# Ledger of designs, part 285: VH-VL binders against NAD kinase (nadK)

Target 1, 268 residues: NAD kinase (nadK), of Syntrophomonas wolfei subsp. wolfei (q0aze0)
Amino acid sequence: MKIILVNNRFKENTEKKAQEIAGQLSALNVEVIIDNGLDEPYAGTVDFIMVLGGDGTMLRAARRYGQRAIPVLGVNMGTVGFLSNIEINELAEYLPLILREEYSLEARMMLEVAVFQQQSLLTRVFCLNELLLRSNSPRMLSFALEISGQKLEPYRGDGLIVSTTTGSTAYSLSAGGPIADPQLDAFIVTPVASHIINKRPLVVSPEREISLHLLEEREAIIGIDGQIKMDFGAENRVLIKRAPHPLLMVNLKAKPFFTSIDRSLQRQ
Below, E stands for the ipSAE of ESMFold2; O stands for the ipSAE of OpenDDE; V2 stands for 0.75 times the mean of E and O plus 0.25 times the DockQ between their complexes.

## First folded at step 19 (VH-VL)

Design WW5 (from TT9 with heavy chain S105T, light chain F55L; framework fv_ixekizumab; at its last look DockQ between E and O 0.88; V2 from the best seeds 0.82)
Fold by OpenDDE, look of step 19:
Structure WW5 (fold): chain C 268 residues (1-268), chain A 122 residues (1-122), chain B 112 residues (1-112)
Amino acid sequence: as target 1 above (268 residues)
Amino acid sequence: QVQLVQSGAEVKKPGSSVKVSCKASGGTFKSYAIHWVRQAPGQGLEWMGGIIPILSRADYNQRFKGRVTITADESTSTAYMELSSLRSEDTAVYYCARGHTWKTTHGYFDYWGQGTLVTVSS
Amino acid sequence: DIVMTQTPLSLSVTPGQPASISCRSSQSLLRDIGLNYLHWYLQKPGQSPQLLIYLGSDRASGVPDRFSGSGSGTDFTLKISRVEAEDVGVYYCMQALQTPLTFGQGTKLEIK
């Protein structure tokens, strides 16, 4: 059996814990790869991915490994978030179940984000939470939103978020988006400080495609899961689709989403 | 309690196709592989294939040479097994079973359907 | 394909006496983490198969303690300490190490 431990090299406690867990797993004849984000994603086949840390670490893991149809377990290390299933102090208890593959899985839709310059693909990224288009200046953006070929009225504002249902409790929520059931597949399109007062978020079928481009020569940026940033200008287009594969999240412990929302939100 | 309920008995002619359904209840359909096993009269058990519903990916016993198609409908928690180009030797009781893992390997079958008799006769 | 071989193919046992069934695999079913992907099923007359023993030695829920599984690698044994009338049926071993999953021929247990 081979397991990837994903941690955050900028958080010393997660690095130390990863090494400790690696030792424990090795003693059980499990091959361990530690991914602290410094190197390229491990290219070999693996059976299980364990994420040590918080939501940010999970998002990175999802981008790096989410398309490989491998179970991903979030192990919380004292952070507040929605993407961890067990606590670090519970890992020893659940380790036998992991080895025996006695766990349930939850499929979480991911985004396929493609950024173009004219007709040329600049980058393609899969992400778990959201794509953000925002102004890189104090000036409002004017941009076009198209959904499955339907051109909406031009948007004016600071930006726009296209989020998964998983991402509904992330930046989209702060921008006034709805909280979505993570068992539902859908896009959530949330305006950021729209010029139109009370511009409503859109809930969009995962079967549709979403495209964005600027209508003016302005400086903007694309943000992905709050971790990837790139410049976005009038010559660029972004196309958002449902990723071809979901993230397989491990459920070792029952974690009722709706009953945990208030607790989690109060801690933020 | 987890239950697998299969469709009723079928009588088919040689060369035709049969599609058997298996509806799961009492558990999380997406989390477990669904397998199909058949048993000819007076014979042992033969694994036909399995599907990982969460990925809509199926593995097949190559002995059936592409005659088997396994699918799953998550919205109804139902798995299907279609066997084409039926032959007399395909006469058997067909079982669906749930694997305790999400994969088609490593798992044991903790729950079984009641079986579906498929009779192939001219 | 992994070939599973059961012995004997039939067994007649007096109630209260012990029974033993052997299952051999053409290759090792032991994984590096120490798990044997060998499972035992019982099919009672007119019924669907039911899980009896999993991972070589673990007894399924509701299975009486008179049933036990042992072995590792390529040789496995199912034992019944005291056979009862309700134990009549066909026993199958199955490997789940790799696809295709394969069963033994089955062992028919009858009561004398």
Scores: ipSAE 0.861, ipTM 0.928, lowest interface PAE 0.7, mean pLDDT 95
Fold by ESMFold2, look of step 19:
Structure WW5 (fold): chain C 268 residues (1-268), chain A 122 residues (1-122), chain B 112 residues (1-112)
Amino acid sequence: as target 1 above (268 residues)
Amino acid sequence: QVQLVQSGAEVKKPGSSVKVSCKASGGTFKSYAIHWVRQAPGQGLEWMGGIIPILSRADYNQRFKGRVTITADESTSTAYMELSSLRSEDTAVYYCARGHTWKTTHGYFDYWGQGTLVTVSS
Amino acid sequence: DIVMTQTPLSLSVTPGQPASISCRSSQSLLRDIGLNYLHWYLQKPGQSPQLLIYLGSDRASGVPDRFSGSGSGTDFTLKISRVEAEDVGVYYCMQALQTPLTFGQGTKLEIK
């Protein structure tokens, strides 16, 4: 059996704990790969991923491994978020169930983001929370949104967020988008500081394709999960669709989403 | 309590097809593979294949490749097995079963449907 | 394909006496973490199969402790310490290590 332990190398306590847990797993004949973000993603076959830390560490794990159909367990290291399932001090209790594969899964929709320069694919990335299109200057953007070939009236403002339902509690929320049940598959399209009164958040079928491009020369940025940044200009277009595979989140302990909303938001 | 309820018995002619349903209740449908197992009269059990609902992916016993299609509908918590080009040798009871895992390997079948008799005769 | 071989194919037992069923696989079912992907089912007359033992030795919920599983790798045994009338039926082992999942031929248990 092979497990990836994902931690954040910039948080000392997660690195030390990852080494400790790796030792415990090795004693059970589990092969352990530690992914602290420094090395390239492990390319070999694995059975399970443990994420040690908060939502940010889970976002990195989802981008690295989310398209590989590997169960991913969020292990909380002290700060309550939306993406952890068990606490670090409970891991020993649940380890037999992990090894015996006695757990359930929850699918979380991911975005596939393709950025083009002219007609050429520049990059393709996957994300769990959102894509943000935002001005990189004091000036507002003028941009076009197209949903499955349907051109909406031009947008004007600071930018736009296209999020998953999982991402509804992240930047989309701050921009006025709704909190969505992460068990739903949908895009949530949330304007950022729109100059146009009628540009309200949209909830869109996951089967749609979303396209964005600038209508005039401006410096803009595409942000992915608040962790990746790409320059975006008038020569670019981005295409957003549902990723081929959801993130497979492990449920070992019941963690009701709705009763925990206030606590999770207060700790962000 | 998890329960699997299958569609009723069918009588079919050779060369036709049959589609058997398996409705799951009392659990999280998406989390667990649904398997199909058949049993000819007086014979043992034969695994036909299974579906991984969370990935919308089916795995098949190669013996049935090309004749069997296994699908799932999450909105109704129902799995389906369709067997085409029926022969008299396909007369059997067809069971659905739920594995304890999300994938088609490693699972033990902790819940079984009541079985669906399919009779193929001219 | 992993071939599963059960012995005996039939067994006639006086009530109260023990019974033992062997299951052998054509390749090891033992994973490096110490788990055997071998499961046992009972099919009572006219009924669907029901899980008895999983992972070689663990009893399913509601299964009496007179049923036990043992063995590892390629050689597994199901034992009934005291056979009762409700134990009549056909016992199957199944490997779940790899697809296609495969069953043994079955062992029919009858009361003498």
Scores: ipSAE 0.739, ipTM 0.878, lowest interface PAE 1.5, mean pLDDT 91
ESMFold2 (binder alone), look of step 19: mean pLDDT 92; pTM 0.951

Design WW6 (from TT1 with light chain D32E; framework fv_ixekizumab; at its last look DockQ between E and O 0.85; V2 from the best seeds 0.81)
Fold by OpenDDE, look of step 19:
Structure WW6 (fold): chain C 268 residues (1-268), chain A 122 residues (1-122), chain B 112 residues (1-112)
Amino acid sequence: as target 1 above (268 residues)
Amino acid sequence: QVQLVQSGAEVKKPGSSVKVSCKASGGTFRSYAIHWVRQAPGQGLEWMGGIIPILSRADYNQRFKGRVTITADESTSTAYMELSSLRSEDTAVYYCARGHTWKTSHGYFDYWGQGTLVTVSS
Amino acid sequence: DIVMTQTPLSLSVTPGQPASISCRSSQSLLREIGLNYLHWYLQKPGQSPQLLIYFGSDRASGVPDRFSGSGSGTDFTLKISRVEAEDVGVYYCMQALQTPLTFGQGTKLEIK
């Protein structure tokens, strides 16, 4: 059995814990790869991914490994979030279940984000939460939103968020988007400080495609899961689709979403 | 309580196809592999294949040479097994079983369907 | 394919006496993490198979403690300390190390 431990090198406690857990797993004849984000994603086959930290670490793990159909377990290390299943102090208890593969899985839709320069692909990224288009200046953006070939009226505002249902409790929520059931697959399109005061978020079928481009020469930024940043200009286009594979999240412990969300939101 | 309920008995002619259904209840359908095992009269158990519903990926016993198709409908929590080009030797009770894992390997079958008799006769 | 061989193929046991069934695999079923991917099933007359023992030695829920599994690697044994009338049926071992999953021939247990 081979397991990847994903941690955050900028958080010393997660690094230390990763080393400790690696030792424990090695003692059980489990091969361990530690991914702290410094190196390229491990290219070999693995059986299980354990994410040590918070939601941010999970998002990175999802981008790096989410398309490989590997179970991903979020292990919370004292942070507030939505993507962890167990606490670090519970890991020892659940380790036998992991080894025996006695766990449930939950499929979470991911986004496929493709950024183009004219007709050339600049980058393609899979992400768990959202794509953000925002102004890089105090000025509002004017941009076009197209959904499956349907061109909406031009948007004017600070930006736009295209989120998964998983991402509904992230930046989209702060921008006034709805909270979505993570068991539902859908796009959530949430305006960020729209010039139109009553501009409403859209819930869009995962079967549709979403495209964005600027209508004027302004400097903008594309953000992915709050971790990747890219300059976005008038010659760029972004195409958003449902990723071909969902993230397989491990459910070792029952975690009621709707009851837990109230607790999490009250802490923020 | 987890239950697997299969479709009723079938009588088929040689060369035809049969499709057996297996509806799961009382658990999370997506999280577990569904397997198909058949048993000819007076014979042992033979694994036909399995499906990982969450991935819509199926694995097959190559002994069936492509005659088996396993599918799953998550919306109805139902797995299907279709066997084509039926022969007399395909007469058997066909069982669906749930694996304790999401994978088609490494798992044990913790729940079984009641079985579906398929009779192939001219 | 991994070949599973059970012995004996049939046994008749007096109630209250012990029974033992052997299962041999053509390849080791022991994984590095120490798990044997060998499982035992019982099929009672007219019924679907039911899980008895998993991972070589763990009893399934509801299985009496008179049933026990042992062995590792390629040799496994199912033991019944005191056979009862309800134990009549065919016992199968199954390897789940790799696909295709394969069963033993089955061992028919009858009461004398």
Scores: ipSAE 0.847, ipTM 0.921, lowest interface PAE 0.7, mean pLDDT 95
Fold by ESMFold2, look of step 19:
Structure WW6 (fold): chain C 268 residues (1-268), chain A 122 residues (1-122), chain B 112 residues (1-112)
Amino acid sequence: as target 1 above (268 residues)
Amino acid sequence: QVQLVQSGAEVKKPGSSVKVSCKASGGTFRSYAIHWVRQAPGQGLEWMGGIIPILSRADYNQRFKGRVTITADESTSTAYMELSSLRSEDTAVYYCARGHTWKTSHGYFDYWGQGTLVTVSS
Amino acid sequence: DIVMTQTPLSLSVTPGQPASISCRSSQSLLREIGLNYLHWYLQKPGQSPQLLIYFGSDRASGVPDRFSGSGSGTDFTLKISRVEAEDVGVYYCMQALQTPLTFGQGTKLEIK
């Protein structure tokens, strides 16, 4: 059995803990590949991915490995997030179940994002939470949104978020989008500071194709999961589709979604 | 309690096809592979293939690839097995079974359907 | 394909006597993590198969402790320490290490 152990190199205790866990797994004849973000993603076949850290570390693991149809377990090492399943102090207890593959899976839709310059593909990335199109200057954007070939009235404002249901509690929420059950597959399209008063958030079938391009020359960026940024200009367009594979999240311990949301919202 | 309920017995003529359904209840359909196993009269068990619902991907025993199609409908928690170009040798009880894991290998079958008798005769 | 061979193909046992069934695979079913991907099923007359033993030696829920599985790699044994009338049926081993999943031929257990 071979696993990838994903951690955040910039957090000292996560690196030490990753080495400790790798030793425990090796003693059970499990091959361990540590991915701390420094090297290229491991290219070989693995059976399982273990993410040590919070939601940000899970987002990186999803981008790197989410299309490989490999189970991914979130192991929390601090503040409870939306994407962890067990706590680090529980790992030894659950390890026999992991080795026996005695766990269930929850699928989380991912986005496939393709950015073009003219007709040339510049990059293709996958994301778990959202794509953000946003102005990179004080000037607002004028841009076109197409949904499966249907051109909507032009947008004018600071930008637009195209989110998964998992991403509905991230930037999309702050921009006025709905909270969505992450077990649903959908796009959530949320305007950011729209100048056009009737541009409301849209919930869109996951079978649609979404296209964005600028209608005027402006400095813009495309943000991915709040962690990757790329320049976006008038010669660019972006296509967004449901990714071929969902992220396969391991479920060893029940993690109630709706109870957690209510409590968090009431704290504000 | 997890339960697998299959469609009823069928009598078919040679050259036709049959589609057997397997409805899962009492558990999470998406997380577990659904397998198809057949048993000819007086014979042992033969694995035909399985489907991984969370990936919409079927794996087949090569012995049956080309004649068998296995699908799943997550909205109804139902798996299907369709066998085409039937011959009398295809007369068997067809079982669905749930594996304990998401993929078609490594699994033990902890829940079985009641079986569907398919009789092929002219 | 991994070939699974069971012996005997049938046996007749007086209630209270032990029974033993052998299952041999054409290649090792043991992964280095210590798991044997060999599972046992019982098909009682007129019923669907039911799980008895998984990973070579673990009893399924509700299976009496008079059933035990042993062996590793290529050779596996199912034992019933004291056969009861309810144990009649056909016993199958199945390898799940790799697809296609394959069963032994079955061992029919009868009461004398």
Scores: ipSAE 0.742, ipTM 0.885, lowest interface PAE 1.5, mean pLDDT 91
ESMFold2 (binder alone), look of step 19: mean pLDDT 93; pTM 0.955

Design WW7 (from TT1 with heavy chain T28Q; framework fv_ixekizumab; at its last look DockQ between E and O 0.90; V2 from the best seeds 0.82)
Fold by OpenDDE, look of step 19:
Structure WW7 (fold): chain C 268 residues (1-268), chain A 122 residues (1-122), chain B 112 residues (1-112)
Amino acid sequence: as target 1 above (268 residues)
Amino acid sequence: QVQLVQSGAEVKKPGSSVKVSCKASGGQFRSYAIHWVRQAPGQGLEWMGGIIPILSRADYNQRFKGRVTITADESTSTAYMELSSLRSEDTAVYYCARGHTWKTSHGYFDYWGQGTLVTVSS
Amino acid sequence: DIVMTQTPLSLSVTPGQPASISCRSSQSLLRDIGLNYLHWYLQKPGQSPQLLIYFGSDRASGVPDRFSGSGSGTDFTLKISRVEAEDVGVYYCMQALQTPLTFGQGTKLEIK
């Protein structure tokens, strides 16, 4: 059996724990690869991915490995979040179940984000939470939103978020988006400080495609899951689709979403 | 409590196709592989294939040479097994079974359907 | 394909006496993590198969302790310490190391 441990190199405690867990797993004849984000994603086949840390680490893991149809377990290390299933102190208890593959899975829709320079593809990224288009200046953006070929009225504001249902409890929530059931597949399109008062978020079918481009020559940025940033200009287009494969999240422990969200939101 | 309920008995002519259904209840349909196992009269058990519903991926026993198609409908928590080009030797009780894991390998079958008799006769 | 061989193919046992069924695989079913992907099923007359033992030695829920599984690698044994009338049926071993999943021929247990 081969397992990837994903941790955050900027969090020393997760690094240390990864080493410790690696030792424990090795003693059980499990091959372990540690991914702290420094190197390229491991290219070989693996049976299981264990994410040590918080939501940020999970998001990175999802981008790196989410398309491989590999079970991904979030192990919380004392952070507040929505994407962890068990606590670090529970890992020993659940390890036998992991080895015996006695766990349920939850499929979480991911985004496929393609950024173009005119007709040329610049980059394609899969992400678990959201794509953000945002002004890189104190000035509002003017941009076009198209959904499955339907052109909406031009947007004016600080930006726009296209989020998965998983991402609904992330930046989209802060921007006034709805909380979505993670068992539902959908896009959530949330305006960021629209100049139009009461501009409402859109809930969009996962079967549709979303495209964005600027209507003016302004400085903007694309943000992905709050971790990837790239410049976005008038010559760029972004196309957002449902990723071809969902993230397979491991459910070792029952975690009622709606009960948990109340607790988590009260802490923020 | 997890239950697998299969469709009723079928009588088919040689060369025709049969599609058996297996409806799962009491659990998370997407999280577990569904397998199909058949048993000819007075014979042992034979694995036909399995499906991973969450991925919509099926694995097959190559002995059936492409005659088997396994599908799953998540909206109804139902798995299907279609066997084409039926022969007399395909007369058997067909079982669906749930694997304890999401994979088609490594797992044991913790729950079984009641079986579906398929009779192939001219 | 992995070939599973059971012995004996039939067994007649007096109630209260022990029974033993052997299952041999054509290749090792032991994984590096120490798990044997060998499972045992019982099919009672007129019923669907039911899980008895999984991973070689673990009893399924509701299975009496008179049933036990042992072995590793290529040789496995199912034992019944005291056979009861309700134990009548056909016992199957199954390997799940790799697809295609394969069963033994079955062992028919009858009461004398």
Scores: ipSAE 0.843, ipTM 0.917, lowest interface PAE 0.7, mean pLDDT 95
Fold by ESMFold2, look of step 19:
Structure WW7 (fold): chain C 268 residues (1-268), chain A 122 residues (1-122), chain B 112 residues (1-112)
Amino acid sequence: as target 1 above (268 residues)
Amino acid sequence: QVQLVQSGAEVKKPGSSVKVSCKASGGQFRSYAIHWVRQAPGQGLEWMGGIIPILSRADYNQRFKGRVTITADESTSTAYMELSSLRSEDTAVYYCARGHTWKTSHGYFDYWGQGTLVTVSS
Amino acid sequence: DIVMTQTPLSLSVTPGQPASISCRSSQSLLRDIGLNYLHWYLQKPGQSPQLLIYFGSDRASGVPDRFSGSGSGTDFTLKISRVEAEDVGVYYCMQALQTPLTFGQGTKLEIK
């Protein structure tokens, strides 16, 4: 059996704990690959991914491994978030169930994001929470949104968020978007500081294709899950679709989404 | 609590197709592979294949060489098995079963449907 | 494909006496984490199969402790310490290590 342990050695202080857990797993004849963010993602076949840390570490794991149809377990190392399932001090109790594959899965929709420069693909990334388009200066953006070829009236403002339902409790919420049940598949399109007063958040079918480009020369940024940033200008276009595979989140303990909303939001 | 209910018996002519349904209730449909196992009269059990509903991916026993199609409809919590180009030796009881895990290997089958008799006669 | 071989193919047992069924696989079913991917089912007359033993030795919920599974790797045994009338049926072992999943031929247990 082979497991990836994902941690962030400079955040959550998880490096020592990752080595400790790797030792425990090795004693059970589990092969362990540690992904602490320094190296390229492990490319080989694995059975399971264990994320040690908070929601940010889970977002990196989802980006790196979410399209490989591998079960991913969030292990909380402190602050309660939306994406952890068990606490670090419970791990030993649950190891037998992990090895026996006696757990359920929850699917979380991911975004496939393709950024073009003119007609050439510049990059393709996957994300769990959101894509953010925003101004990189005090000036507003003027930009076009198309949904499955349907052109909306131009937007003006600081930017736009295209979020999954999982991302509905992240930046989209702060920008005025709704909280969505993460078991639903949908895009949530939330304007950021819109100058156009009747531009409301949209909830969009996951089967749609979303396209964004600037209508004026401006310095802008594309952000992915708040962790990847790239320059975006008038020569660029971004296309957003539902990713081919959802993130497969492991459930070992019940984590009721609705009864925990207030506690989890106070900690974000 | 978990229950698998299959569609009723069918009589088919050689060369035709049959599609058997398996409706799951009382559990989370997406998390667990649904398997199809057949049993010819007086014979043992033969695994035909299974589907991983959360991925819409089926794995097949190659013995059936593309005659079997296994699908799932998450909105109705129902798995389907279609067997084409029927022959008399396809006369059997067809069972669906739920694996304890999400993938088609490693699973033990903790819940079984009641079985569907398919009779192929001319 | 992993071939599963059961012996005997039929068994006639006096009530109250023990019974033993052997299952042999053509390849080891033991993973390095210590689990054997071998499961046992009972099909009572006129019924669907039901899970009896999983991972070689673990009893399914509601299965009496007179049923036990043992063995590892390629050789597995199902034992019934005291056969009762309700134990009549066909017993199957199944390997789940890899697809295609395969069953033994079955062992028919009868009361004499």
Scores: ipSAE 0.745, ipTM 0.883, lowest interface PAE 1.5, mean pLDDT 91
ESMFold2 (binder alone), look of step 19: mean pLDDT 93; pTM 0.956

